# VH-VL binders against Pyroglutamyl-peptidase 1 (Pgpep1): the designs that were tried, part 11

Target 1, 209 residues: Pyroglutamyl-peptidase 1 (Pgpep1), of Rattus norvegicus (Rat) (q76ic5)
Amino acid sequence: MEQPRKAVVVTGFGPFGEHAVNASWIAVQELEKLGLGDSVDLHVYEIPVEYQTVQRLIPALWEKHSPQLVVHVGVSGMATTVTLEKCGHNKGYKGLDNCRFCPGSQCCVEDGPESIDSIIDMDAVCKRVTTLGLDVSVTISQDAGRYLCDFTYYTSLYRGRGRSAFVHVPPLGKPYNADQLGRALRAIIEEMLGVLEQAEGDISCCHQL

## First folded at step 4 (VH-VL)

Design fe15 (from f05 with heavy chain S57D Y103W, light chain S29D S31Y; framework fv_felzartamab)
Fold by ESMFold2-Fast, scan of step 4:
Structure fe15 (fold): chain C 209 residues (1-209), chain A 122 residues (1-122), chain B 107 residues (1-107)
Amino acid sequence: as target 1 above (209 residues)
Amino acid sequence: QVQLVESGGGLVQPGGSLRLSCAASGFTFSDYAMNWVRQAPGKGLEWVSGISWSGGDTYYADSVKGRFTISRDNSKNTLYLQMNSLRAEDTAVYYCAKGETYWYGSGRMDVWGQGTLVTVSS
Amino acid sequence: DIELTQPPSVSVAPGQTARISCSGDNIGDKYVYWYQQKPGQAPVLVIYDDSDRPSGIPERFSGSNSGNTATLTISGTQAEDEADYYCQVWDYSSDHVFGGGTKLTVL
C-alpha cells in the first residue's frame, strides 16, 4: 500500500505598520515556488495582522489539513538573521492590530499555560541547517515578542499540541533577498520534518507491532 | 439562558451499546468545543472525550479510546456520544460540558448539563 | 503526565476560612480551575485561570497557584458552601486532568 503525501501548512503575514510589503509573505511565496518535494503536500496562506482573524483561521487550518507540521513566518525589523523561535507566550498582548483591536485580557488563550514550547528541538534544527552551509545565518530565540507573531505561534502551539514552529525573517534585502529566504525556509522545514519524523518513528517502534 | 440538556442514558448489558445526546441552547453552539465528563457513583470527575467547534477533531481518554465516538451536529445544536462495548466500569453519570472557543483542550468548562445516568449491569 | 492530589476531606466551622489544596508537579506553570458540586447536582465552575471568579460566584471564593500547589480559599464559610470541590488543569500530555476531590464539611 502507498502512503498519502504529508500535509505541511506554512503561513506568512500581510502588510502592517512600516511594512507595506511583508518580507515573511514574500519568503513563503518563494518557498511555494521551490516546493518541498513529491512526498509533501504544501499549503501556504497569507494571514492578516489581526488577532481575531488569527483566533479563527489558525484552528481552522489545523482542522482542514490535519498537518504533520505548521510553520509560521513573520518579519522582525530588528533582525539580521533568520531566527527559529523556541516557544510562544500567553501574556502581554497590548499592541493594537490592523483593526485597532487587542485582546481585553491581553492574553492569547485566557485559560492556557504561561508559555508553550515547540516539540521540535530548535537547537538540533539550527545545528543541522548551519551544517548545510547556506549563505544565510540561522539563529535561535526564546522570545518572539508580544504582538501578532508570538500570538499566532502560541495559538498554533496550543491547538497543534506543540507541532508548530515560528521563523522570523529580517526585512527583504537587509541583508537577504527573496530567493535566499525561500531557500533558507525550505532547508529549515526539511530539517524540522526530519526531526519530527524520527520522533514519531521512535514512538511507533515502542508500540506493540 | 445558556443551557445543556443530556438524554439517552439508561440500563444496558455488558458488551452493549448506547448513544447519548446533549441539546444546547442560548449560545452559538458552533463556536465552542464541547466535552463529555463522567462520574461513577461515589467517585470523582473523569474527562471522557472532547470535540472541536466543527467536529473535525476528536479526542478521547485512554480508558474509552476505540470504544466511544464523539460527534456533533451544529445544524441541530446537538452533541453526541456513541458508546460501544460497554463495561461495568463505564457506569456513571455522563455530563455534557461547554468548552472553549473552537478547541477542546483549553481548561475552562463553564456550563454543564444536569447529567444522564448510564448503568452497565446484567 | 501531571497527577493532581487533593485532601479527601476538610472541615470548617461557620464563618471560618476553609483552604483546599491541589498539588501537582509544576502546577504553578498551568492555569487551574475549581468546581463545586453539591449532592445530586452538576458541577459549577467557581474559579478559573487560578484566581478569577465567574459572574455570580460570591467574593468569599478566591484562588492562588504557585510552585507545586494551587489553593482554593473560602473566607467566612457558610453552610451552603458544603460540597465536593475539584481542581482541574489541562496540558499536552494529559489533556483534562481532575483532582480526586475534597469534601468540605461545614460543622
Scores: ipSAE 0.009, ipTM 0.466, lowest interface PAE 12.3, mean pLDDT 85

Design fe16 (from f05 with heavy chain Y102W G105R R108Y; framework fv_felzartamab)
Fold by ESMFold2-Fast, scan of step 4:
Structure fe16 (fold): chain C 209 residues (1-209), chain A 122 residues (1-122), chain B 107 residues (1-107)
Amino acid sequence: as target 1 above (209 residues)
Amino acid sequence: QVQLVESGGGLVQPGGSLRLSCAASGFTFSDYAMNWVRQAPGKGLEWVSGISWSGGSTYYADSVKGRFTISRDNSKNTLYLQMNSLRAEDTAVYYCAKGETWYYRSGYMDVWGQGTLVTVSS
Amino acid sequence: DIELTQPPSVSVAPGQTARISCSGDNIGSKSVYWYQQKPGQAPVLVIYDDSDRPSGIPERFSGSNSGNTATLTISGTQAEDEADYYCQVWDYSSDHVFGGGTKLTVL
């Protein structure tokens, strides 16, 4: 039979605060136009900036698609580069969402780990993408903040056992346009899949039947 | 037994307003996105509006943006459609329909009400 | 924006196979849903996710989706299958998009 296609889920956020049009969702739509090649089934979703929606949607996406990778994209008003986030954090969620809701415990998962790292080697991804010579700067971060971006990332890392990534993009036009961001996301995700496949291959070779 | 029952349809003049209701029973209403779909006499199905499980996110067809407002009351298991500035082309049977999941921007609609007729005429 | 095109009508003899097409640009990359509507009644979901049947839908109903065309197939068509059939997808630009509908007549 033919090699099965990989399922990849990519999300961006809807409007909030000063972001009437969210650059993350614009970037994800540009990625959708480009696709991820014939071997990947790409599924894109716009996520409302709502904690309770994230708590329901993210586990449901993992269950529905059984994806090899879930990538979340968010906008950072202070960012001037595309940033790869290494980990999510369980506590510190004090900001009210679009429904004026805030988790009562100010945490994502009761009794969950303080932080969860992605299984993806973000330093390797950053180096590979930089080597491609894109007209977009890619950097690394260990702190996605303590709002919906980090909350979503942690939720996905917890449910997917580390098989998730978060990418912060700067506001549209500051300095990158939609086309540049879409191309950057495509390159980043392709390199993420490459390092993930290497990790999976190594694990499989050592597996006891 | 899963059921949706629409009400509030009727005859209204152009420029008028009407509010539709949809009563849900037999399932956990707050777990699902809800939709309004209409069908003009002798015509096909046209999606009108959708709302997420919490009511925090709404989406509208271009033909009704700025005129219609979808809302829900999870404590009463009821979906609403407030229709303002009605036009002759809004004449249709309006169905409420349960989404596949709580997410309003994807999936199928598996449970439908019997519909309520809205006639916009002078 | 995606637009879904269905033939206005399809006629088959009892016991024959009916095929109803739903055409749209790159529809094979989307999940397609099919609804059956009999006169004076609400629509009924008969196929979801291209080819899956809801509980209670007869095995004679099947679906496929590839390239630019999705197809609803009814094998051994029965008189009770006479109805209007609508395809539906979700699309970012248009949200829930329905085809124009196909009237199936069983001769």
Scores: ipSAE 0.007, ipTM 0.462, lowest interface PAE 13.1, mean pLDDT 86

Design fo02 (from f05 with heavy chain T58R, light chain S29D K30E S93D; framework fv_felzartamab)
Fold by ESMFold2-Fast, scan of step 4:
Structure fo02 (fold): chain C 209 residues (1-209), chain A 122 residues (1-122), chain B 107 residues (1-107)
Amino acid sequence: as target 1 above (209 residues)
Amino acid sequence: QVQLVESGGGLVQPGGSLRLSCAASGFTFSDYAMNWVRQAPGKGLEWVSGISWSGGSRYYADSVKGRFTISRDNSKNTLYLQMNSLRAEDTAVYYCAKGETYYYGSGRMDVWGQGTLVTVSS
Amino acid sequence: DIELTQPPSVSVAPGQTARISCSGDNIGDESVYWYQQKPGQAPVLVIYDDSDRPSGIPERFSGSNSGNTATLTISGTQAEDEADYYCQVWDYDSDHVFGGGTKLTVL
């Protein structure tokens, strides 16, 4: 009898604009080399900067893997730290993607909530990761922008009932190299899983009281 | 001129191994996902394996999982397919095909090589 | 998993319109690709993303995709269009899935 490993899906983006090489996908490939240990079945995907592809692919990944957690990684040209995003937003998508498309309604999900928070306590994750003493600064944000990063995050939060996270990385070498970003992602995801497990344990204890 | 040239096919006994190569020219090889597609004599097309632009993601048809390994060397503009534990049902012309830019996960295969024949027979 | 069904053969007279179907459950939700293959030659992409033509493909080739059927249409069919035609989708569960192929005969 085999006991199944928990599934974790991690995505990074392909090239767009000034990012001929997208730091997010480079970071995700470094994470893939490191792995998340024997208890986790890690699946990584490179996704194009395309609204229609995201709308089809992200729900399909949830269906295919039934993951405990889906983490999306994107690059922010303005970032100088690795940033944990607390929520995604349903509207304001006016920018054209790599196919020169944007949603006609400028929203992710018709009649969906204005915003959806991750069920993951990002403040707790940030605190735990900071305690590890990595050579990478980790910060918090509540606004992933109004382009493919936020659109992807909201899609995943909606489909996965809040069981998703988004991590923004700065451009490669400004200031972190690929190796540093991969190690940071591993630490962040391990702490995210730990926070989720603790939340599940606390619910069980409260029931018994 | 965009061109893909397969090589490495031949006659092999059941249980044997072969390594196929696909040499790319006329485009920036490292920017594109690549695929292997096969066709048994007198039969239709069957997708075998795909690889992302960087080689970081690799995908396989259920019929070849555990036996075949796709890889690429972007410095040499070459795609590979290592085929182990070959069976008679693997007999086919093997084509390499250029996929989508920077992403595996699109159906597009816009340029194909002429194919290399693999015959698995005693 | 999606399975694509094509008729084994289609025959048309020169100058007439050929229609080749590709049937699959909810195929209209997928992007469909069409390939032409002549004897002894590699496949050539003739339609991508349901209805778009690659550079160099004649305007007489067109595609559509809705519901459970995608269709490749060749208007004013010429002798050189005689070939095997394959439809294909990319599916998240199965990756690349090909139809069984249709032999187009121009008599």
Scores: ipSAE 0.007, ipTM 0.456, lowest interface PAE 14.9, mean pLDDT 86

Design fo03 (from f05 with heavy chain T58K, light chain W90Y Y92W; framework fv_felzartamab)
Fold by ESMFold2-Fast, scan of step 4:
Structure fo03 (fold): chain C 209 residues (1-209), chain A 122 residues (1-122), chain B 107 residues (1-107)
Amino acid sequence: as target 1 above (209 residues)
Amino acid sequence: QVQLVESGGGLVQPGGSLRLSCAASGFTFSDYAMNWVRQAPGKGLEWVSGISWSGGSKYYADSVKGRFTISRDNSKNTLYLQMNSLRAEDTAVYYCAKGETYYYGSGRMDVWGQGTLVTVSS
Amino acid sequence: DIELTQPPSVSVAPGQTARISCSGDNIGSKSVYWYQQKPGQAPVLVIYDDSDRPSGIPERFSGSNSGNTATLTISGTQAEDEADYYCQVYDWSSDHVFGGGTKLTVL
């Protein structure tokens, strides 16, 4: 007997600027090798650092997989820890992408809220992951920047009604190697699913009343 | 009282299959991660498989991956281990063990059943 | 993938202190659990989170964990403490990892 698997989509970014190799995509490929257990149907995607591509691809991934969770991974050159982002922002996108494009409105979604929080309790996830004693430090943030990372996060939060997460990783070897990052992503996403399942169980119980 | 009772062990031929059950009582089964741990005669403890509180995440030791399937029925307070393609090396007492509340990634296994013996021989 | 090494056996006289080591690379960064197993019985958790005792476990049992070695200490060892002892950690890459076990003899 086969039980339905939960679909989880995880994305990393392709090269841009000084990142000829993007640590986020490398980390996501390491995660793909590890998997998320037999009950999760994991789909990984490399996303070009392009606003118009993100606007097209991210909604399509939500439609194609009807996922329980979408996690986006991006590299932060300033980071020395793995960072869980709590929210995405709709405005302030002034930086040119790999095609030398930026949104004319500097806005992700014309009629969207100024910011959208993930429905995932990132503080709870951070605490749980820290308790695991990984060789990787995990921290939280409320601002993913105002470039493709935040733009992608907001697009996914909007289309998925908050069922998305964003994880920033530092560059490879500064200080974590590829398999450390892949293992950290596995742990983080497992805890995210646990927190989501607990929250959804509570909501279901209330609705049954 | 908190209890775990394993059943389904027995003698089976190499290449055969068995399904183990673990009946839980005295606690809210659906709140806890669960594990299967085995012990070959005269040998040490070896973790086999684990499952999250909801059943949404399942994990296996490399030695059993692809052959064993862990599952749970929270409505029946029961944990299962479907064992296929059994080998002589799978001969062991199989214990179920209660894990952490709402969380899989903990080493804690605070309550164990008495175990059920699986013997794989011709 | 951490590997846990325990001495295969430890012998103590009644009333003396028994120390059982569990060695693993950077084990001090992990939470360590200790189980007691008597012949024909299921394992019993005697120490969790390095040094905490479950309800019902005698105060003579204590634990420590730092660097590359965790230690189970049994002060004033009694005949009923004779058993096999297993250390265990959780590692996200290997899940639950057990040491090979130590037979404690009280003679």
Scores: ipSAE 0.000, ipTM 0.437, lowest interface PAE 18.1, mean pLDDT 87

Design fo04 (from f05 with heavy chain T58K G105R R108Y, light chain K30E; framework fv_felzartamab)
Fold by ESMFold2-Fast, scan of step 4:
Formats: structure tokens, sequence, C-alpha cells
Structure fo04 (fold): chain C 209 residues (1-209), chain A 122 residues (1-122), chain B 107 residues (1-107)
């Protein structure tokens, strides 16, 4: 029997600071060209580097698509590998965004948990992707920083009950080109969907309880 | 001036239906989650239903699930509660309440209407 | 699922300090909100995020939240503070949960 198409939402960020061209949005556009096969309904979005926009847009994407998975992609100037982030944090947002705004409470959700883990086993994803022999190194992190990347990740983990992932990419050409990043994202998301399907039946948003 | 005004309450027989409305003014209605909270005579507050800023996410207390439907019309700044298969236990003052954020299920409710009385009696 | 327990009534003399408790398992890890309801009127938010006051709420209202008990404190209690008080929390499994309410009598 034919299964319904799965909705997957993938976001990248627009320009900010020294990133006149944001590697994350470029990588997401390369992913869009490749697609995720006929069984996945892929929706891609460019997100402005703005806290208030993220607060409105990310929940709206969850409502609109009822996705099985939402993947956020951000650029890290210090990264030399593609990095899978395990969790988002609710506090510590002191950096001003592109509109010179930051939350007065310096937190994402006033009544939310201190941190929320993705329900996706990132260690398993990393191992599977590494085994594929991509010309791209994939590593794991537990700290996406305390700026728009982590803020967006936590917002999505909170709204989607842990059905979200965040992937940091290095700047273009340091060392990966756009094509390499697009192929890496496709492989990563395909493995995330596989791991998520195997985890069906018992979902927890936070490992701190 | 931020204000919520409920209407549509009244007397109805068990098994009947009513539609409540809540007119919002003085704030950007489409930026906030909205809630219905009820209070039976001489009893405490009970959350009934919530709806996200866009209307895409709707949540219900177990006691009303399958019988009540929450909706909103952002072009008219109006929140609705369609109540079907009413029971004597649904007799209460129904308050419209503005959520803290656009999130459907989080936080406090900072602006409340005056309430509208629903009486379910034969 | 969290369940909130409040004493049904608290009495205090004018000018004295009233304390209204809200007990729940590990409530200190939640954000607690407090509402005041006078007869025939809608609830009014008097404390949010455990201890913060909305604009227009008198300084005599304060809140705390630790361990298994959140407390609303009203110092120098006035006759107009006579009302029902409700605590509220939100979480992923329970949504909006209210305590049973406490009737404050100022005698």
Amino acid sequence: as target 1 above (209 residues)
Amino acid sequence: QVQLVESGGGLVQPGGSLRLSCAASGFTFSDYAMNWVRQAPGKGLEWVSGISWSGGSKYYADSVKGRFTISRDNSKNTLYLQMNSLRAEDTAVYYCAKGETYYYRSGYMDVWGQGTLVTVSS
Amino acid sequence: DIELTQPPSVSVAPGQTARISCSGDNIGSESVYWYQQKPGQAPVLVIYDDSDRPSGIPERFSGSNSGNTATLTISGTQAEDEADYYCQVWDYSSDHVFGGGTKLTVL
C-alpha cells in the first residue's frame, strides 16, 4: 500500500554581519535542486536573522505544513566541518539581531525547559552519514551558540516537541563548495528520516526529565 | 485600549448547540494565541480551548474534545467557540482570554473579557 | 501531569500580610502566574513569571516559587484586596492548569 508523502521543512538564514552571502541559505538552495525523492514533500525557506521574525515564522511553518521533521541550517564562521546540533537552549540571548533587537528577558520561552534535546539520535545519524563516504566531514555538537541559530532551534524544538534538527555549515569554500554542502544536507536529512522512523512509538522532547 | 467583548451565551437544552464570539480591539489580534476559559457557578477557573495566532493549531481540554470547535477570523478580529452536544456540566461563564504570545499552549493570559453566561438546563 | 492545590480560604486583618500557597510537584521548575477575581468580575493577572508584576498592579503584591510551593504575598493588605486568587502554570502535557482558588477575606 502506498504511504502518504512526508512533509519536511528546511530553513537557511539570510545575510548578516560579514556573511553578505549566507552559506546556509546557499546550501539549502542546492538541496532544493536535488530534492529528497518522490516520497518527501520538501519546503524550503530563507529566514531573516531577526528574533521577532523567528518567533512568528517558525511556529507558522509548523502549523502550515504539520511536518514530520524541520531542519534548520546556519553558518558557523569557526566551523570546518558540517555539525549536527543535539539540543537548543532557552537562555542567554544577548546579541543584537539585524534590527538591533534582542529579547528583554534574554530567553526564548519564559515557561519553557532550560534545554530541549532533538528526538533524533544525532550520534546514529553522524555514524550513518560518515559510512556513506561523502567528501564532507560530519561532527556533533551540544552548543549551537546563543544567537539566532540556537534561538531558532529552541523555538522549533519547543513547538515541534523535539521533531527538529539544526545543522551548522562552514563558510563557502572553507573547505566545502555549494554542491558538496547540498549533497551533505540531502544525505543527512535522509538518514535523519530513517533514524526518526525507527524511533517511532516513544518520543521525548527533553532528556533532563 | 486593549479590550475583549464576548457574546452569544444563553439558555439551551442538553444536547443543544451555541456559538460564542469574542470581539478584540486595541492590539494586533493576529499576533497572539487566544483562549477560552470557563467558570461554573461557585467553582474555579477551567481552561477549555486554545488557538494559535494563525488558527492553524487548536487544542482542547479532554472534557470538551469532540464537542467544541475553536476558530478565529483575523480579518474581523474575532474569536469563536462552537459548542455542540451541550451537557449540564458545561454550564458556566465563558471568558475569552488573550495569550502571552502566538504559541498555542504557553504562558499567562493577560487580557480577559467580561464573560458570557451559558446555562444548559431542561 | 501537574495538579495545583490551594487552600480554599485565607483570612487576614487589614494592614497585615496575607500569604496564599499553590502546591504542585516540582512547581519550582515551572513559571507560575496569579490571577485576582473580584465578585462578578473577570480575572486580572497580578503576577507573572513567579514574581513579576504587570503595569498597574500595586507594589504590595509579590510572588515566589521554590521546590513544591509557589506563594502569592500581599503586604499591608487592604479591604479592596478581598477576592478569589488563582495560581496557574503551563506545561507540554497539561496545557493551562489552574489551582482550585483561594478566597481571601480581610476582616
Scores: ipSAE 0.006, ipTM 0.453, lowest interface PAE 13.5, mean pLDDT 85

Design fo05 (from f05 with heavy chain T58K K65E, light chain S93E; framework fv_felzartamab)
Fold by ESMFold2-Fast, scan of step 4:
Structure fo05 (fold): chain C 209 residues (1-209), chain A 122 residues (1-122), chain B 107 residues (1-107)
Amino acid sequence: as target 1 above (209 residues)
Amino acid sequence: QVQLVESGGGLVQPGGSLRLSCAASGFTFSDYAMNWVRQAPGKGLEWVSGISWSGGSKYYADSVEGRFTISRDNSKNTLYLQMNSLRAEDTAVYYCAKGETYYYGSGRMDVWGQGTLVTVSS
Amino acid sequence: DIELTQPPSVSVAPGQTARISCSGDNIGSKSVYWYQQKPGQAPVLVIYDDSDRPSGIPERFSGSNSGNTATLTISGTQAEDEADYYCQVWDYESDHVFGGGTKLTVL
């Protein structure tokens, strides 16, 4: 269209450990098939489970697309619900990635804040999505772990000044299939955009009358 | 010169509503989590509600959940507490307290306002 | 859900050491904060992260935390230290939890 669309970037992770097929990337591909409507330019990316790749790629995505929102999706083997993460943490990264690398400082951003909360009201998003009556349960959390999921989230929160979100999905079929996860992500992201627009658009242009 | 100044307290009847404000100065308000803590006359401190640096996450004590709403306006350096369906047991001095930078998950509250009295009576 | 228990009162003679306990299940695994409150005044943070002092807090204030008990210690207690003292932790289940408070009397 002649009018610029809003850019939204959504990422999922590639294979690692026992996840030869990563549910997060499958869910993101299902979301891509559905789209986010004609007013949104949706860009999806598969991110390798690698700290150094995340450190290079995530800032580059922010620079390339100037997105209104970046959503990262990761799989949690212990999860049975779709979980919205409220914050990312700067330290505690001791696990080796797919290249057998881990940050020497076990830190995401040197001299960065201890933790960064998303600007998105995850409780409000959770309530709105639950009201839609999807056949998927959505919950909230404050701890995305201390591995690539949290590392990616913190990197994005730092670079995007809090305009990022992280969503954990359970493994495929335990209990949700790919179609269900894709529809859940679409609903979640649409509600996130609604909450952001409400926060930014509540200001009326006031002229002296 | 970090300062927090509460206002909006007063006398209300049970079932009534009241809105508290906390004006912050002397620090970058938008970088810190904020809290409301209350103290009933002659009693101890009780945490009421907390809000992340951006306003994106809000937390409530069980005793007030569903009745109170915390919010903030970072452009005005102001924290708010909307109190609805007030009960006699909500009678207390309400303090505004500064939390940690960007992170709600810390117990540290290093600067407090002088408090504003809310009386719910008759 | 953690619950913090403090003695309701502690008395100490001027110049002597006062010790105020704060008991909670596995409190040693959490960071403890201590506040001083004088009549008609707002609380003042005197100890954070178990044992650290904010700028301006006298060196006679110290803290410790291990097992199920955290302790605020005031050495060489002065008349000005007479106040109510509250311990506090943050917990994922309970958010901010305060102890019931201890009235310190300096006689």
Scores: ipSAE 0.000, ipTM 0.467, lowest interface PAE 14.8, mean pLDDT 86

Design fo06 (from f05 with heavy chain T58K Y102W S106R R108Y, light chain S29D; framework fv_felzartamab)
Fold by ESMFold2-Fast, scan of step 4:
Formats: sequence, structure tokens, C-alpha cells
Structure fo06 (fold): chain C 209 residues (1-209), chain A 122 residues (1-122), chain B 107 residues (1-107)
Amino acid sequence: as target 1 above (209 residues)
Amino acid sequence: QVQLVESGGGLVQPGGSLRLSCAASGFTFSDYAMNWVRQAPGKGLEWVSGISWSGGSKYYADSVKGRFTISRDNSKNTLYLQMNSLRAEDTAVYYCAKGETWYYGRGYMDVWGQGTLVTVSS
Amino acid sequence: DIELTQPPSVSVAPGQTARISCSGDNIGDKSVYWYQQKPGQAPVLVIYDDSDRPSGIPERFSGSNSGNTATLTISGTQAEDEADYYCQVWDYSSDHVFGGGTKLTVL
């Protein structure tokens, strides 16, 4: 019997600051061309670099697709590797977005925990992806910064109760091209799904829903 | 068994006050946002107020802002609505409703109480 | 601010398909929820996230949501389906928004 298709939502960001073309959205579009195979319903979205839009759109994506996993992709100008982010943070959002808006509380979610970890074992994902021998280097981080990337990640972790991931990519050509980033994202997400399935399979309680 | 039971409704004169309670059982109350929804006699549903899982975030319909206060006591599994400066237009059955998630304002309301009638009349 | 418009009433014969619309600007970009309310009773969630059924809701209930209109469809309508039906969305600026309700009569 074939299992029901799982929904996976992947987002990248639109232009901001000196990034007239955002490497994250380019990488996500390359991923869309490749797909995630026949067992996954992949939905991709370009997100404006705007706090209020993120506050509305991200919860709506969770509601619309009831996804097994939501992966957010952002560009880091300082990065030279593809980086898997372990957690999001609720406070410290002082930077103005593309609409010149900044949360008055500098907080992502009132009542929210200070930080939320992804339920995905990023160390396991990083090891599996590294073992595949990709032409792209993958590393781990616990600080996605305190701007739209971390804000989006925290929003998704909060709404999805930890069932989200964030991947930072370096700028295009520094050193990876669009094709390389798309293939890296595909491998990373496939391994994330594998790790999630294995972890869920380890839970043998008859009281789980 | 998952249940919500409202109490505290009754007859009150315009300008008066009432405090509604909603007793929750059969689920982990502190894991969910909670809502008050009202329905005037023969009319449709109108959302009144919502509160996050911890009670730190509170939201109100424009029609009740400044007059109603929502609160919760997670140790007693109870939701409250303090209603002040009541008007004839506040006459309705008031329902307690459990939110989809711990964050207020995301999604549906899946468990509802039977409601408690509030009548504002001279 | 979003407003949801429903027809005040819909009538169908037993065994026929009932369709109840809920119209709102770009409602297809939102998740829609549907509630059934019988006289003297509390509302019951019958559809969530546009088309999903809660446990215990009969298969004859289905939903769709596209463009400016969401639709609740009841196939092979039974006498017990006679009720008021309300659509609902969440909007950041308007919180929980309900449609005006549709009275379904099974003749």
C-alpha cells in the first residue's frame, strides 16, 4: 500500500538591503525544479522581508497545508557554507524591515518561550548530508541572527510546535552557484524527513495520536 | 471526556456588571488558547474575546474593548469574562470555546460549552 | 477588514446535495472553518482547514476554498443535517470572523 503523500512547505525571502536578488529565493526555486520525489507534495513561497507579513503568512501556511515539515531558507552575507539552524529566539528584533517597521516589543510572540528548538536533530541531519559527499559544505548554528530570518523561524517553530527548520545559504557564487544550492537543499530536506520519520517510529506509546 | 461548562449568566440592568466562568475538564487546559463567542437571540455568532495559553496575551472585539476583561486560572482549569458597563446590545448566549492551539487566533474552535444566557434589560 | 457573506437560507430535498457558499475577498488565501448549529445547541465544528473533517463527522460533509468563495458541500443530505451553518476565518486585523450564517432546510 502506498503511504499518503506528505506536505512540505519551503520558503525563501525576497530582496532586501544590498540583496537585489536574494540567494535564498533563487535556491528555493532551484529546489522546486528538482522536486522532492513522488511521495512529497512540495509547496514553495517567496516571503517579503516584512515582520507583519511574516506574522500573518507563516501561520496561514501552517493552517493551509497542515505540513509535516516547514523549511525556511534565508541568505547570510557572512556565510561561506550552508548552515542548519537549531533554534529560534523570541526577543531582540530591533532592525527595521522593508516597510520601515520594527515590532514595538522587539518580540516575536507575546507569551512565547525565550527560545524554541527544532524537533529535528540537526546534528544527525548534518552527519547524513556530509556522508553523501555533496560538493557543498554543511554546518550547524544556534543563532540565526535577530532579524527576519530568526523572526520567521521562531514564528514557525511556535505555530508548528517545533516542526520547522531554517537553512542559511551564502550569497550566490560565494562560493556556490544556484544549481549547487538547489541540490543541497533537496538532500538536506530529504535527510530531515528521514530523521523525523525515524524519530517518530521510535515512539511506541499506544496513547500517541 | 472533554467538556466546557459556562456559568454566571443572568439578568442585569444597563450599566451593571456580570462575571462569567467556564470550567474545563478532560483535556490539558493550559495547552490551549480560549475564546468567548456570543450569539444574540435569533442572530449569528460573534467572537468577543480570546486569551493565549498562559493568559499573557488578551484580545477583544471592538464592541467590548474597555468594558470586558478576559482572564484564566490554569491551576483551576477555569476561564473568566468580567463584563462591565453592560448595554442592551450585549444580550446574548455566551459560549466558551477551546482554540486549535496554544497561541490565540490561529485556526478553529473545536470544543464549545452549552452557553450561558446574559440578559441586559431594565 | 474582511467580511464573510453567506446566503441566509438554502433548501434541498432529502438525498440531494446541499451547497453553502461563503464569500470574502481573497478568502482562498485563508483557511476556512465550518460550524453546524442545531436549535438550542452549541456550534459543532464540521470542517477545518478548508476541507478536513474532525473525527466523528460523516463523510458526506466536504469543503473547498478557492478565489473569493469557500463552499460547504453536504452530499446525500439527511433530515438530521437541518441546521444553521457558519463559516469562519482568522484575520490578523479582525481576529475570528464569522459569516452571517445559512439556515439549511431539508424538505
Scores: ipSAE 0.006, ipTM 0.454, lowest interface PAE 13.4, mean pLDDT 86

Design fo07 (from f05 with heavy chain T58K T101R Y103W R108Y, light chain S29D; framework fv_felzartamab)
Fold by ESMFold2-Fast, scan of step 4:
Structure fo07 (fold): chain C 209 residues (1-209), chain A 122 residues (1-122), chain B 107 residues (1-107)
Amino acid sequence: as target 1 above (209 residues)
Amino acid sequence: QVQLVESGGGLVQPGGSLRLSCAASGFTFSDYAMNWVRQAPGKGLEWVSGISWSGGSKYYADSVKGRFTISRDNSKNTLYLQMNSLRAEDTAVYYCAKGERYWYGSGYMDVWGQGTLVTVSS
Amino acid sequence: DIELTQPPSVSVAPGQTARISCSGDNIGDKSVYWYQQKPGQAPVLVIYDDSDRPSGIPERFSGSNSGNTATLTISGTQAEDEADYYCQVWDYSSDHVFGGGTKLTVL
């Protein structure tokens, strides 16, 4: 029997504030160059730092690609490690975006849950990636902030029923370069797919009659 | 059923070459990292080489680096090990082993072939 | 580059608990895997990700991993469990690192 390729969508953000070049989009472009192999149909997107655009695009990406996994990448100016975010939050969005817009309700989804956890076991992913020794430090977080990163994550978790992840990267060269971030993202996403597959299936002992 | 079948082992003189093949069936070969692991007579397990599920990353033990080449053909569900400049210390049973799904490198090996004996002797 | 140390042999009476250690610097930060090998046979994965069992592996097999030591525990050991046992980790510089193996004798 013929197996179709699995779709994986990965997003990074465009420029904003002090980030004329957004490290997240640079990392995603490096990932695109590496690819995720022949069994995965990888789709990458540069998302503007705009609440209304996120509200339109993220659901559309889920509908267009019916992906197995959607990974969002954002830059954190205070980060010194690559961080895996466990959950998104529905409210507290008070910061103005690039269009000077802020949701009037300060929430992502009206009447939505206060928070949504990713179905991906981020502790398992973090342990596996750390074992690879890629010269990048990977850590865990439960709070992606209350701006476009968390807003995007929550939107995707809500629409994808928890089948989404968010990865924060530090600014380029502080301390990781573009190549290091791209290789780290590839490793992280490959481990995410592995953890999801193990959760959905049982591995058999290798001996059969 | 999941199965790995090795072939290509045999007797070869020092300095010679052999190409091992591993035919995979019963699973989506292109989704899994693959490994070669050897075991010399009466000794323990020694990892030889690994290849990521996409073929984009290849790894070698220091003992074989520069002499052995791992490759895969995902369209044919086949793993290969090209062994050049063989030495007496390369004498071992060579196992083909399936790694984890979508692993960047390779973690555990859950399915193993029966092994193929390589003897390097005059 | 991590080096994994196992005792060369462990002996246990039938029905008793066997414990096989695998020591390595900061091994608790890595995922550990355990393989069983009987004479003339290929290795069989018995524990993955420190403590999980593959389908078909008896419940008497369990694993733990903390600090500098990982342990394979076999409760109510049976004669059929007599075999060589190998621990294994993945490391970027060394790739797959196997312990030296432990011969389990069930007396």
Scores: ipSAE 0.007, ipTM 0.450, lowest interface PAE 14.8, mean pLDDT 85

